# Designs tried in a protein design chat: VH-VL binders against q9h9l3. Part 334

Target 1, 176 residues: q9h9l3
Amino acid sequence: PRKMVAIDCEMVGTGPKGHVSSLARCSIVNYNGDVLYDEYILPPCHIVDYRTRWSGIRKQHMVNATPFKIARGQILKILTGKIVVGHAIHNDFKALQYFHPKSLTRDTSHIPPLNRKADCPENATMSLKHLTKKLLNRDIQVGKSGHSSVEDAQATMELYKLVEVEWEEHLARNPP

## First folded at step 17 (VH-VL)

Design DD69 (framework fv_amlenetug)
Fold by ESMFold2-Fast, scan of step 17:
Structure DD69 (fold): chain C 176 residues (1-176), chain A 120 residues (1-120), chain B 108 residues (1-108)
Amino acid sequence: as target 1 above (176 residues)
Amino acid sequence: EVQLLESGGGLVQTGGSLRLSCAASGFTFSTYSMTWVRQAPGKGLEWVSGISYSGEYTDYADSVKGRFTISRDNSQNTLYLQMNSLRAEDTAVYYCAKVPYYGSGNFDYWGQGTLVTVSS
Amino acid sequence: EIVLTQSPGTLSLSPGERATLSCRASQSVSDNYLAWYQQKPGQAPRLLIYGASNRATGIPDRFSGSGSGTDFTLTISRLEPEDFAVYYCQQRSSWPLTFGQGTKVEIK
C-alpha cells in the first residue's frame, strides 16, 4: 500500500486577455483529509484576470504568495512517489508544469464506477460539485466568493474513497 | 548570518513625514515577502504593511492605509516605509521582518526596531 | 480578519513550575501557519515555535507547541528565570497577518 494524497489548484488569468491559466493557489490533503499544503502562489507573469468567482483569488492574496518556482518545488516533493487524486487533474498538472506517472494518478472525473454510483452516464465528465452533492450529500463551491481548494481537495479524496477498492482492483488487472 | 537593520526613526510633529529603511543581509532578499510590524509603548504587536518579493503587490493595515507606502529595492537589499500625515497614535517601535515560505516558520528574522515618536 | 485571543492575560508563576498558554482563533488556522514569539522588555520578538509544534533553531526543549484548527497551546515544562517574558501567537494562514494580544508570564 502506497501513500495517497489529493490535490486541487486554483488558477488566475495571465497573458493576452488573461487567457493563460497560471497557478495561484494549491492545496494538498492526506488520506484522512488533513491539510499537508495550502499556499497562495504568485505567477511569474502579470495577473490580468483574477477569475475570483471561481478561484477565490484576490489581489490581497498575492502579497504573501510564494514564488511559483519555489512553490512548485515544495509541491513536487509532496507528490513524488505517491498516488495523487484530483478532479480533472490534467489542469492541475498543466498549471504545475509537471508530469505525474499515469499509474499513480487517479482522476475522479474519469472513473466510470463513480459516475455509476451517482446515477450519471459512465463516460460523461461530471463536475466535482455535482458528484459531491449526489454521493456525499454535501454542498461545495457555494456562493460567489470563489472556490476553496482545501474544500475541493477534501471532497475529491472522499469521493475516491467510495470507489477505491473497486478501482484499485480494476487498475491492477488493467494497468494504465 | 541573517540580519535586518532598521533606520530612519526619530521625533516628528503631527502631520509630518518620515521614511524608514531596513537593510537586509544573509539571505536572498529578492525571493521573500517582507513586512513592517509596529509596537506602541506598552502595547502588543500590530502588523502595518506587507510587500511581495517582486514589489508588485502591497497591503496595509486599515489604520495606515492611504498614509503609508511600502516599497523595496531588490538590487540594494533594502525595504522602505514612507510614512506621511503622521498621527500621535503612530508612535511606536517599527520592526521589519522576513516573511518565510510555507513550512519554514513565521517571521523567522526580525530587526531590532527603530523608534518613531510623533508629538501631538 | 482572523482574531487571535490569548489566555490568560497574565500568568504569575515561580521558577520550576509549568506554564500553559492558550491561543484561540476566530476561524480555523492551518497549523503550518501558526507561530509563537517571546518578547523581553526592550528587545525584538524572538521566534519560539513555528508550524504550531516545531521548535525554532536554538530554542530549548522545555518549550513545546501543540494544537490545530482554532485551539493552540504553548507549554513551558519547567520555567527558568530567563523565560519570564511576554508571549504572542501569530497566524499567517490568512491576510492580514494577525497577532494575539499577548500573555505576560511574570514572577509570582
Scores: ipSAE 0.411, ipTM 0.757, lowest interface PAE 3.2, mean pLDDT 89

Design DD7 (framework fv_amlenetug)
Fold by ESMFold2-Fast, scan of step 17:
Structure DD7 (fold): chain C 176 residues (1-176), chain A 120 residues (1-120), chain B 108 residues (1-108)
Amino acid sequence: as target 1 above (176 residues)
Amino acid sequence: EVQLLESGGGLVQTGGSLRLSCAASGFTFSKYSMTWVRQAPGKGLEWVSGISYSGEYTDYADSVKGRFTISRDNSQNTLYLQMNSLRAEDTAVYYCAKVPYYGSGSFDYWGQGTLVTVSS
Amino acid sequence: EIVLTQSPGTLSLSPGERATLSCRASQSVSDNYLAWYQQKPGQAPRLLIYGASNRATGIPDRFSGSGSGTDFTLTISRLEPEDFAVYYCQQRSSWPLTFGQGTKVEIK
């Protein structure tokens, strides 16, 4: 059987006016929420905008950060062959410049039963913060000093576990 | 074999300056972040300063900020620490150390250290 | 800054015994950012454990790390004569980087 992990990435702004999103931190947790990977990552291009209010990334985090090419290799070794859970996970895969099979991908921003449990429209894209508050009665992404990718990955895994049995049965009957 | 060799330590007067060097061999120096950690006689370890692989990003402990400058010369495989306005409490053995790619906040290889003694 | 408090300050044991060293953080430390070092008299520190539980290259199996949040432990399952040294924990979960004050493991 395939193991399951949850991922969350933080991005900073590079390129003209900081409009390009480049990977600057990645956290991966296992089924029980234990951290398998959590590193600050140094983009190959100059950072124009740290986006600290959301990313939590500051200049000092770059001093010991792992270069992008090295970090990407480490991350992909963890993800390959596993069921990967994330929230709006396409953004994380884009930042990693990585394709993960849809059959092994679980996106908590697009699981109708999860929205239903939160008393939200089934086809709406709800934020991780909203779903976590409604379903786990927990506040994440608190304050204005940025998000914790570890906290977000852990919350994402716990949200998926609420619908895991139901959703895996659905996917078995309706393969992606 | 990874080797780090510090030099430049010695006796200096309060208010003086000193430059430490760390010669690296056995790994691709230009690809790794480096750090300086000090240890006062009979005391524990204190992080002093760090520098990214290219030299673009640096940071310092509050106790040395504005007085110390970390730099590197990737063509010579050498790390430097320029110490200005030295105080008695800067007396310590200074170690240079390498930052690994796995566990990037730990230090996997250390030099043997160089003693800096600051007296009035 | 995160303060790391190690206990006990000195641990007196005989070869063959189990050593358990504690490191407590004033604030939560992410598992990935907790390391342990060994330092023998007149020598530089040596990395033992990184990411709370991963042994560094060349470190014997008798060394293990565990813990999460604010409470971390270094265990030496069966002390060898060469294991009598000072041990330091270190965090990089928050800046600045900080070390514990050390635990001395000495022969009883």
Scores: ipSAE 0.651, ipTM 0.840, lowest interface PAE 1.3, mean pLDDT 91

Design DD70 (framework fv_amlenetug)
Fold by ESMFold2-Fast, scan of step 17:
Structure DD70 (fold): chain C 176 residues (1-176), chain A 120 residues (1-120), chain B 108 residues (1-108)
Amino acid sequence: as target 1 above (176 residues)
Amino acid sequence: EVQLLESGGGLVQTGGSLRLSCAASGFTFSTYSMTWVRQAPGKGLEWVSGISYSGEYTDYADSVKGRFTISRDNSQNTLYLQMNSLRAEDTAVYYCAKVPYYGSGGFDYWGQGTLVTVSS
Amino acid sequence: EIVLTQSPGTLSLSPGERATLSCRASQSVSDNYLAWYQQKPGQAPRLLIYGASNRATGIPDRFSGSGSGTDFTLTISRLEPEDFAVYYCQQRSSWPLTFGQGTKVEIK
């Protein structure tokens, strides 16, 4: 497989009024969409708000969840040295308390050619759900039971593959 | 060497109570989630209850919810299952098992089990 | 809850033969959360395969797992006398954790 992975994380609310976003699930897929990592993760702080409508996370998922420190180590071993694709990926890296080099980061929420193919303004920040529907004719994040981070990571990789050649050439000429 | 030793099983009448213990050694017990799985005589495996490494989060199979309570003492490396309002269908060998850090769905180490027999 | 259905219920084979055991889920299971166990009479279950295809520590090469989505397979390439046992699949992709009903591999 190529040295490229896609990631999507789910966060729950911790801290005062549940305003702090803490990692509670992480999914990583390879170039072909095969799952490399998919674990529920127990935050070190008390969960105030599961944000279940979006995260899909409920109390039962925390029972066998991997402790944050352990999960972080596992995830970083997978990400280090690879091109990492995500959507609004800065939120995922913040939740992981991790810095990934900009030169190896691909954010599908900020790739103008993707918006162009979807008939959207190039500088707009479009949702993963919208881009996936327009470009892949697939409905993701349906219903009110929460998102699947595996589904989101797979969709993100497929979206990036639509513009990979063009975008990699752009980055080679215009290094970040 | 990882070892899990169950105790506390025995014969009890319907409506009675028992507390099972699982003594753990050979790994850092306080960092792993633990679970109880049971097996009725001649039948398959049924998940009963699980507990997070800290003890903060617990869950139960619908068949035991409200009657069983899982707990742990990380200072003593011991897992517990308090069983109340026991029914004939709770008759089974009860295993404690360790939940690994990898996303296997599997339990990597099991105790030898302790038999609970519920009769009227 | 996800129901795991194992087939066949019983496999009657001789040493040296190949065993193929099926586990079908009522809805999609993440590969990462599908495991296989071996259980011999009077013993606790033993983890064989985790993440659908990864062999657990100490498990012989003759055991292999495959599959994705709703269809999973455990293969024993050349049965040895110690392999006659009951085999269970398990998922924790969705709450609650569930096991298949088991497949018994017995001597013909």
Scores: ipSAE 0.470, ipTM 0.796, lowest interface PAE 2.5, mean pLDDT 90

Design DD71 (framework fv_amlenetug)
Fold by ESMFold2-Fast, scan of step 17:
Structure DD71 (fold): chain C 176 residues (1-176), chain A 120 residues (1-120), chain B 108 residues (1-108)
Amino acid sequence: as target 1 above (176 residues)
Amino acid sequence: EVQLLESGGGLVQTGGSLRLSCAASGFTFSTYSMTWVRQAPGKGLEWVSGISYSGEYTDYADSVKGRFTISRDNSQNTLYLQMNSLRAEDTAVYYCAKVPYYGSGSFDYWGQGTLVTVSS
Amino acid sequence: EIVLTQSPGTLSLSPGERATLSCRASQSVRDNYLAWYQQKPGQAPRLLIYGASNRATGIPDRFSGSGSGTDFTLTISRLEPEDFAVYYCQQRSSWPLTFGQGTKVEIK
């Protein structure tokens, strides 16, 4: 089969009043949940809002962070040619300033069979936290100190594995 | 090959100042974060300070905060540590080290160190 | 700050033996942000392991790291004469960055 990875990114606020979302951390795991990439990333623009409650990013993480241009190159080399799984993944691709082919993209926030297994409306956009609790009986994103993108990427891959067979069959019959 | 060479250490009186330099070669200095780590004679390692590749973000150990200033000159491939209000407990070998792109927050290459001795 | 406690303080072994070094954190080291370093007398530290289990470039395969949460281990499967040194663990999960106090691996 085609190689598959899961990704989760953390963004901070840059630009006027921190309204622009800029990449500040990226985690990528393989099919088994092993970490392939996990680095803090320094945005090219001044950080106005760390959004720490959600991102888990603080000023100290920027001290040792990889420059955006270099991190982007590393990340794209890992993603290219692979099936990439994410949750609301368009936000991650936007932060990476990257286009990934629709045919190789799997978004766990928009997979009707996954919502069905969670007893949720098939076309609703459910949070990663809710789906993970309902289907994997695991609590992620706990506390007020921010999320772990490694934890989120791992949970996202495990969620996709629950519907992988039926969803890949669906996509083969109904190409995007 | 990657090389880091510290200089500027020596004997200084308590309350005095020293500026340490670290000359970097063999890699694109301007794109890597750098750090200073010290080691008192016969003791273990203590992280002192770090600086982002751009110089915009810096951080310090509480023991040196307000007294030490880390800076860099990317045009000269040089890292600096300005040490003010030196105390006897600042006596140590000071290493500069490079932060890798993988495993950020670890230090993949270290200089040979420069000895700072603070006496009364 | 996260305090890293290494044990034993000194490990006396012969060449060819397996060395197992422990590093225990006072709080969980998130995302396995733990590294191991080797330091020989009169020399700068050398990075061995980062991310708890990844060998750094040029490090022989007899060195391996494992563990998660609060308990981490560095294993040297078969000690060579050049492996007798002091070993330090280091975390970056929480600031400030901290090192363990070191474990000395010495010839029996």
Scores: ipSAE 0.653, ipTM 0.846, lowest interface PAE 1.4, mean pLDDT 91

Design DD72 (framework fv_amlenetug)
Fold by ESMFold2-Fast, scan of step 17:
Structure DD72 (fold): chain C 176 residues (1-176), chain A 120 residues (1-120), chain B 108 residues (1-108)
Amino acid sequence: as target 1 above (176 residues)
Amino acid sequence: EVQLLESGGGLVQTGGSLRLSCAASGFTFSTYSMTWVRQAPGKGLEWVSGISYSGEYTDYADSVKGRFTISRDNSQNTLYLQMNSLRAEDTAVYYCAKVPYYGSGSFDYWGQGTLVTVSS
Amino acid sequence: EIVLTQSPGTLSLSPGERATLSCRASQSVGDNYLAWYQQKPGQAPRLLIYGASNRATGIPDRFSGSGSGTDFTLTISRLEPEDFAVYYCQQRSSWPLTFGQGTKVEIK
């Protein structure tokens, strides 16, 4: 069977007014939730806004961070050929400047059966925090010191596992 | 093949200054973060300061903040630690160390160290 | 500041025996953020393990690391005479970077 991983990235603001999202941390976990990759990443551009409330990134994390080009190569070697699960995963791929095949991509923010299990409108985009609380009875992203990308990646994998059989069957019958 | 060679240590009076250097070879110095770690005689390891590959980001242990300045010259493959307002408690062997890409924040290669003795 | 407490302070064993060294953190340390170092008398420290369980380049397979959260272990499966040294754990989960106080392995 094809290997599956879950990814979650943290971004900081670069460029004019800090409006560009640049990769500053990436976590990847396997099917069982074990960490395969978790590193702070130094953007090639000056950081204007750390977005610490959400990212958990502070200036000190940049001191020993891996350069973006190197980190990108490491991450892509892990993702290539695997089914990659994420939440609003297009943001992560954009920050990685990477194209992953749609047939191997699973976005837990756009899986109708998952929303249905959470008693949410099937076509709505629900937050990772909301779905995790409703379906796994766990609170993630607690407090104001930033999110843990490891915690988010682990939650994302567990959410996908709730609908995996149903959704893989749907995709086999209705290829993207 | 990776080599780090510290220099600049010695005996200095309390309140004095020293500048330590670390000459790097065997790797692309300009693409790696570097650090200084010290060890007082007979004691354990204490992180002192770190610097990003570009020199844009630096940080310091609270015990040295405001007195020590880390810097680097990527054209010369050299790391520096400017030490001002030295105290007896700064007496230690100072190691230069390289930060790897995997396990960031660990230190994969260390120099042999340079002894700094601060006395009154 | 995360405080790392190592135990025992000194471990006296014969060559061929198994050594088990503990490192306990005052707060949770992520899997990728704990390292182990070996320091022989008069020498610089040498990286043994990074990310709690990954051996550094050139490190013999008799060295292994394990653990998660607040409890970590370094195991030396069969002590060799050259393993006489002080061993330090280190965390990078939060700033400042901190080291444990060390465990001395003394060949009996």
Scores: ipSAE 0.689, ipTM 0.856, lowest interface PAE 1.0, mean pLDDT 91

Design DD73 (framework fv_amlenetug)
Fold by ESMFold2-Fast, scan of step 17:
Structure DD73 (fold): chain C 176 residues (1-176), chain A 120 residues (1-120), chain B 108 residues (1-108)
Amino acid sequence: as target 1 above (176 residues)
Amino acid sequence: EVQLLESGGGLVQTGGSLRLSCAASGFTFSTYSMTWVRQAPGKGLEWVSGISYSGEYTDYADSVKGRFTISRDNSQNTLYLQMNSLRAEDTAVYYCAKVPYYGSGSFDYWGQGTLVTVSS
Amino acid sequence: EIVLTQSPGTLSLSPGERATLSCRASQSVNDNYLAWYQQKPGQAPRLLIYGASNRATGIPDRFSGSGSGTDFTLTISRLEPEDFAVYYCQQRSSWPLTFGQGTKVEIK
């Protein structure tokens, strides 16, 4: 009944020694994988560590980036009332300083049937890269120039679609 | 309504300097990234420089790096481009433009432009 | 840098005809970061399309954008007299930001 979207965020290091994770990019795709949102986001605090190997973010991306408060408002308008799919999605919600209802949240790092299909222990936390390779036969997060949050959001949606019917039935019988 | 008004263009000799200004009104200037784009007579558009809303982050096209400096004064709603060591190939109409919050890879409002002519 | 190549260089058409403008990138461009602009003689550019397919505020529905990867298209379904102008595509998917060289849509 509710619309479904997938989200993936990139974080940079702020604060002492760059240990605080601050939102610096967010991508949101719809059920078919079409991009609904993809913007670079300027953290309110000074960036100490771009974490470029993983984030793909460099100083030039900050020049045209949307201020955090504005981006947060845009993103939350898209997420509110929808089923939101993500991988280790609590990190994305924390970076957004946002609470999304558990009943509308789907975390592909915590779906036992998905691990079962990948021949992994049902209660283990598997990486997005591993599940995507095992179940979709695709390599994501390739190379050393950083991850694509669009690619990650698209892969996350496709992974969820593999178990959607089974998992939605489970949630209907066992509401969180 | 959103308005951007460039000024400071004119005729300058090769090796000279010039400072362009862009006066902004009709929006909260201090919360938007801004850019300079130029267009040589009869030619296409070329991005020159960009600056974050705070002024902390700047970037430049390789053709102007080391010679041009972008800056802003949020208290006066004004964007600047300091141009040093000018060359004949810098001759162009210079536009300032605003970066929107939706579709941040584009420029939603442009000024009328100011002509810079660099001659020997 | 990503080079955007627009074709044709000049498109000569009559009012009422359909215009199809091509923009091809030397490398894959995230479609969320492709825009189209219209520029009339003596005027500043005007944003038409952002994110490859989204019309900017106030842009008539006869303008549409499509494409992904390296091949993008701007379509004007029925040319009006005011549509004769130069059109530019632009990418912000990769540093530095670049524009195509333009396609001039002129009256026959």
Scores: ipSAE 0.601, ipTM 0.837, lowest interface PAE 1.8, mean pLDDT 91

Design DD74 (framework fv_amlenetug)
Fold by ESMFold2-Fast, scan of step 17:
Formats: sequence, C-alpha cells, structure tokens
Structure DD74 (fold): chain C 176 residues (1-176), chain A 120 residues (1-120), chain B 108 residues (1-108)
Amino acid sequence: as target 1 above (176 residues)
Amino acid sequence: EVQLLESGGGLVQTGGSLRLSCAASGFTFSTYSMTWVRQAPGKGLEWVSGISYSGEYTDYADSVKGRFTISRDNSQNTLYLQMNSLRAEDTAVYYCAKVPYYGSGSFDYWGQGTLVTVSS
Amino acid sequence: EIVLTQSPGTLSLSPGERATLSCRASQSVTDNYLAWYQQKPGQAPRLLIYGASNRATGIPDRFSGSGSGTDFTLTISRLEPEDFAVYYCQQRSSWPLTFGQGTKVEIK
C-alpha cells in the first residue's frame, strides 16, 4: 500500500463580505500522528474576516505567513501519490485549488462504518469534535480561541484507523 | 549564500530618531517575511517587529508600538526600521533576520547586528 | 504574552558530557511551536531546532529537541568544544513572539 497522511486546513474569509474561504493555515501528519507540515499561509486576496473563533487565525499570524503559491507547492509535494485522510476534505482541497484522486482520498465525514460505530446516521455529516468524543473519548477544539489544525489532523487519522481495514476492503471491491 | 547586513546604528540622544537598514542577498527577498530582533548589552533576545513578504502585514512589540515603523523595498532587497522617540531602554544590538518557509516565526538566518546606543 | 523560563541559568560541563537544557512556558505552546537558538559571544544567534524537534539545516545530530505543551528540552548528546555557548528557546504559538532568558553552557 501507499503512504497515508492526514490533513486539516484553516480558512479565513476573503472576497465580498468575506464569503470566500481562503487557505490561512495547513497541518499535515503522518500515520503515527507526527507533524510533517504546519504553517500559516498568507492568502493572495485581502482578508475581510479572520473567522478567529473557528480558525484561530489573527492578523498577527499573517506577519510571518508563507505566501499561498509557495505553501501550495510544499503541500502538494507531500500529498501527491499518498492516501490523504481528512474531515470534510473537499473544503480543504477547494482552498488549495487542488484535485486529489478520489481513489486516494478518505473523508471521515463520509465513511458510513465510522458513523455507525458512533451511533450516528450513516449519511449524516458529523463534526470531527463529535466523532472524536464518541469514538476516542477525547475532547478536541476546546475553548474559544479557535481550533488547532494539528490536533484536528491527528484526531482525523486516529478516527480513520478505527475503520481502516474494513473501509479499505470496501473500497477495493467498490472503487470510487 | 544567504547574507544579511545591518547598517545605520550609532549614538543618538534620548528623543532622537534613527533609521536602520538591512541589505539582503543570496535568496529571493521579496517572497520571505523579515523581522527585527534586539539584544540589550548583556541581556537576552527581544522580538521588535515583523513584516510580511509583501509589506501588507506588520506588527510590533508593545514596547516600541507607535514609535517604530518597519518597512521594506523589495526592488532593492532592503528591510528598514525607522525608530522615533528613542529611549535609553532602546539601547541594544539590532538584528535583521529571515523567516523560513518551514517553522515560520522562527528565524533561520541573522545579520551580524548593528549597535544603537541611546543616551541623554 | 507567554513567558519562557529556562533552567538551569548556567551549566558547567566538560567536553564529551551530555547537556540537558529545559524551557518551560507559562501557557501551553500549542502545536509545538518552539525553537532553539545558539549564540556565541560577539555573534548573532543561530537556529538549531524548530517545531520543538526538527533540526535546522546543517545542525549536527548531537543536537535534539523534545517536549510539548509547557515543557521542552534541548539535548546535546556529547559536547564538542564549539558547543559552549548561550542557548535560547523561543515560542511562536502566541503573539508577541517571546524568547527565554537563556542558559549558558560553559567549560568546567
């Protein structure tokens, strides 16, 4: 099999009324939860809404942030050819302006066996916080200062490991 | 080879002004965030100010906010620190430093520093 | 602001010995945003470690960093003559960016 990584991105609001989600931080961890990448990223467009309650991003973080074009290149080098695990990962790929093959993508918000283990509806999009508490007995995203994308990526990888064997078997018989 | 060379330090009176320059070479200056860090004689390191690669985002330590202005000229590969209303406690060696793409907010290359002495 | 407290203030050791340097944060340094620097007299600081445990380019294997949360450690496995210097930790988890007060590693 291929190497597996987990990703979690934080977005800020750009464009009219801050309605466009632009990448402002990305964290990537390996199978064991070790950090491979974690940097603040400066969007090419003016930031209208930092969304700090959720993103943890403040103006101060932009001072030392990596330019989007450069960060995107670094991130894509890590993701290319690997199985990439994420939660509602289509949002992360959209912010990266990146297409990752569906055959190598694992979205913990859309894995029916994972929801089933959590006693949740199989077709519901459950939050990462809820699944982590229910299945790992761990509280993440605590407090009011925003989320840690490293913590979220680590939790996402651990959640996937709970269903990895059965889900990989399912995908082998039912390719996306 | 990455090189950062500070200049503009010297002796200045309390209440005076001074402008520091940092000439950068050996890397694509316009794509990296830059910072100023100072060190008072016999003391530790203190972050002073930082600036994004484009110059759009800047920030300052509370001790210098309102008195110091960081800026950059990407066409000349030069970083500046305009220091106004100088105080005795601003006496320090001022270092220019580069922010890396990995571990941003740590500083991978530093200049040799320029000494600023503020006296009455 | 996050205050970083380094201990001990001074380590007196001989070449060949192991040095263990501590850095404690007043608040959690989230996501291991902790760096270590070496500074020799009359010279600018040099980056050794970033992200708590990643060695910077050109830094020898004898330097290693570990820790998370509020407790971080820099270890020099076998001191070489050129390793006698002052060492600073730095956090980038919260603004303003802050440094520890330094630990001096000196020859016994």
Scores: ipSAE 0.666, ipTM 0.844, lowest interface PAE 1.0, mean pLDDT 91

Design DD75 (framework fv_amlenetug)
Fold by ESMFold2-Fast, scan of step 17:
Parts: C-alpha cells; sequence; structure tokens
Structure DD75 (fold): chain C 176 residues (1-176), chain A 120 residues (1-120), chain B 108 residues (1-108)
C-alpha cells in the first residue's frame, strides 16, 4: 500500500530586501503523527530576514543547520513515491525546488469538503490555524515566538484524515 | 575513519588566555558544523560553542559569551577556540565534536579532549 | 533553558540484568532532538541514540531509546560488563543545547 506523510516547511527571507523565500526548516510526520524528519536547514544565500514571528527561526538555529543541498536530498528520499499532505503545499515544494506528482499530492488548503465541514466557502483558501480551530478544536501557532513546523505538520495530517475516505474516492473518480 | 585531535590545553592563571585547536581528518571538514563541549572534573557535560560549516554562524553558551571565540580554517581542516579572560570555573576537559547530517541535534564523533586548568 | 533531569543518579545492577534510565525535561522536547551518550572513565562521550530511538552506527541492539514530550527512556536489555558507564541525555529542541546531569550504571 501507498504510504502517506505530512510536511510543513519554514522559510526565511534571502535576496534583495529579503523578498525571496528560502527553506530554513522542514518537518515531516507519518500517518500517526510521529516525526520522521525535523531539521534546521542553512540556505545557500545570505539570510536577510529571519521572519522569526512566523518561522520561529533565529540566527542560533543556523549554527548546526544542515546545508540546503544535503537536506533537500534527505527530504526528497522520504517524499518520493508517497502521498504527501500539506497546507498550501506549493510553497513547500517551491522552497525545496521540487516537483511532486499531482496524483500523490494532497493540499488541505484546496479540499472543498474540508472547508464545508468548517462552515467556510468551499472554494476559499482558509488558513491552517482557522481550520484546525474549527474542526479539531485546537489552537496552533499560539504566541509570538514563531510557528512549530512539527505542530503544523501534525495538524495538517489530522485535518486530512477527517476527509480522507471521501476525498480519495473523489480523486479516484476525478484524477488530478 | 573520522579522527578529531585536540591540543593547546594546559595550566593558565585567572585572567589569562589560551587557544585550543582541533585537527580533523577522515571526512570533508569544510561541509560539517563543529562544536566544543566541556566537562569540569567530576561533573557532567556542558555545551560551550558551535560553528556552521562555512564559519558564517557561531553561537556560545551564556557563561562564555564575550570571552571565547570559535573559528575554523577549512583549508587546514582545523577548528579553534580562543579563550580570553579565563576564570577558575572554566577548568575542564574540552572536547571538539562533529555534527552529523542525520540527527543534527547530536554529536557523532568526539576528540579525546584537552585539559584546561585555570588557577590563581 | 530546558533542564534535563536524569534518574536514578546511580543504578546498581549485575551483568545480565535489564537497565532502564530516565530523562525528564522541564518542557516538551521534540523527539528528533533528543540523544543519549555513554561515557567511560578517561574517555570521550560516545553517541548511542539520536532522535530519541535511532541507534547510532556500531551500537549493539541491546541499546534502545523511547519516549516523547517530557519523558524519555534509555533501555539496555541485558547488561554486558562493558556497559557499566555514565549515561547522558541531551536536547537541542530549544536553544541553548543542554545535557542531563548523568546516570551512573555501576556493578552491584
Amino acid sequence: as target 1 above (176 residues)
Amino acid sequence: EVQLLESGGGLVQTGGSLRLSCAASGFTFSTYSMTWVRQAPGKGLEWVSGISYSGEYTDYADSVKGRFTISRDNSQNTLYLQMNSLRAEDTAVYYCAKVPYYGSGSFDYWGQGTLVTVSS
Amino acid sequence: EIVLTQSPGTLSLSPGERATLSCRASQSVSSNYLAWYQQKPGQAPRLLIYGASNRATGIPDRFSGSGSGTDFTLTISRLEPEDFAVYYCQQRSSWPLTFGQGTKVEIK
């Protein structure tokens, strides 16, 4: 059977005025929420803006961080051939400079039944924080010290599990 | 085989300075983060300082901030710890250690250590 | 900073017995950033376990790690004479990096 994982990445600002989003942390959890990967990642370009309020990343995390090229190889080995769940996952794949097959990708920001269960418009893009509060009655991304990519990946997997049966059935009838 | 060899330890008076070196071999030194960990006689382990593979990022334990400087010379495969304004509580065996790519929150290879004794 | 408290401070056992060592964190620690080390007198520490449950290269299968959140355990299923040593847990889930105070496993 095809294995499923959930991913969440944190990005920092590099390039002119810190406007380029570069990978600086990646967390991957299995179906049960156990951590398979969680490493700080050192971008190849100078970090201009840590975006700490959202990323949780500070200069100290870069000291023992894995170089981007090495981390990318490790991450892709985990993702290849698996169903990958994420929230606004195109941002994570862009930061990884990676193309994952659409047929094996599940984006909880674009699953109409999930929005419907949360009493939100089916075609709206809702935040992970909002969907988690509405459907799991759990507060994530609390405080000003930054987000936990492990917490976000775990929440994303739990959200997907709420619609897994009906959404997999939909995808079988309507391949992406 | 990975080898790390510390040197430069010895007896020094309070307020003095000492420079430790760690010679690395058996791996591509320039691509790995490195760390210094110390152990006071009869006590446990205390992290001292770390440095990224390029030398761009460094950090220090609060107890040594402003007094110690970690650096590296990738062309010579050598890690350094410059210790200034030494105090009696800095007396310890100092180990250099390598940070792995898998389990980067751990240290997979350690040197034999070098003893630094600070007295007045 | 996260404080790691190891218990017991000293564990007195005979060869062939099972050893269970505890490491408790003052705050939740991501399992991926918890490690265990073995140290023998006059020697540098040796990495045993990383990511709470993964054995390091060359480590015998009698060593195993488990736990999550604030409670972590190192288990030695059947003590060999060479296993009598001091064991340290370590976290880097939160900066600064910290070690536990150590548990000494000694011959009864």
Scores: ipSAE 0.631, ipTM 0.850, lowest interface PAE 1.5, mean pLDDT 91

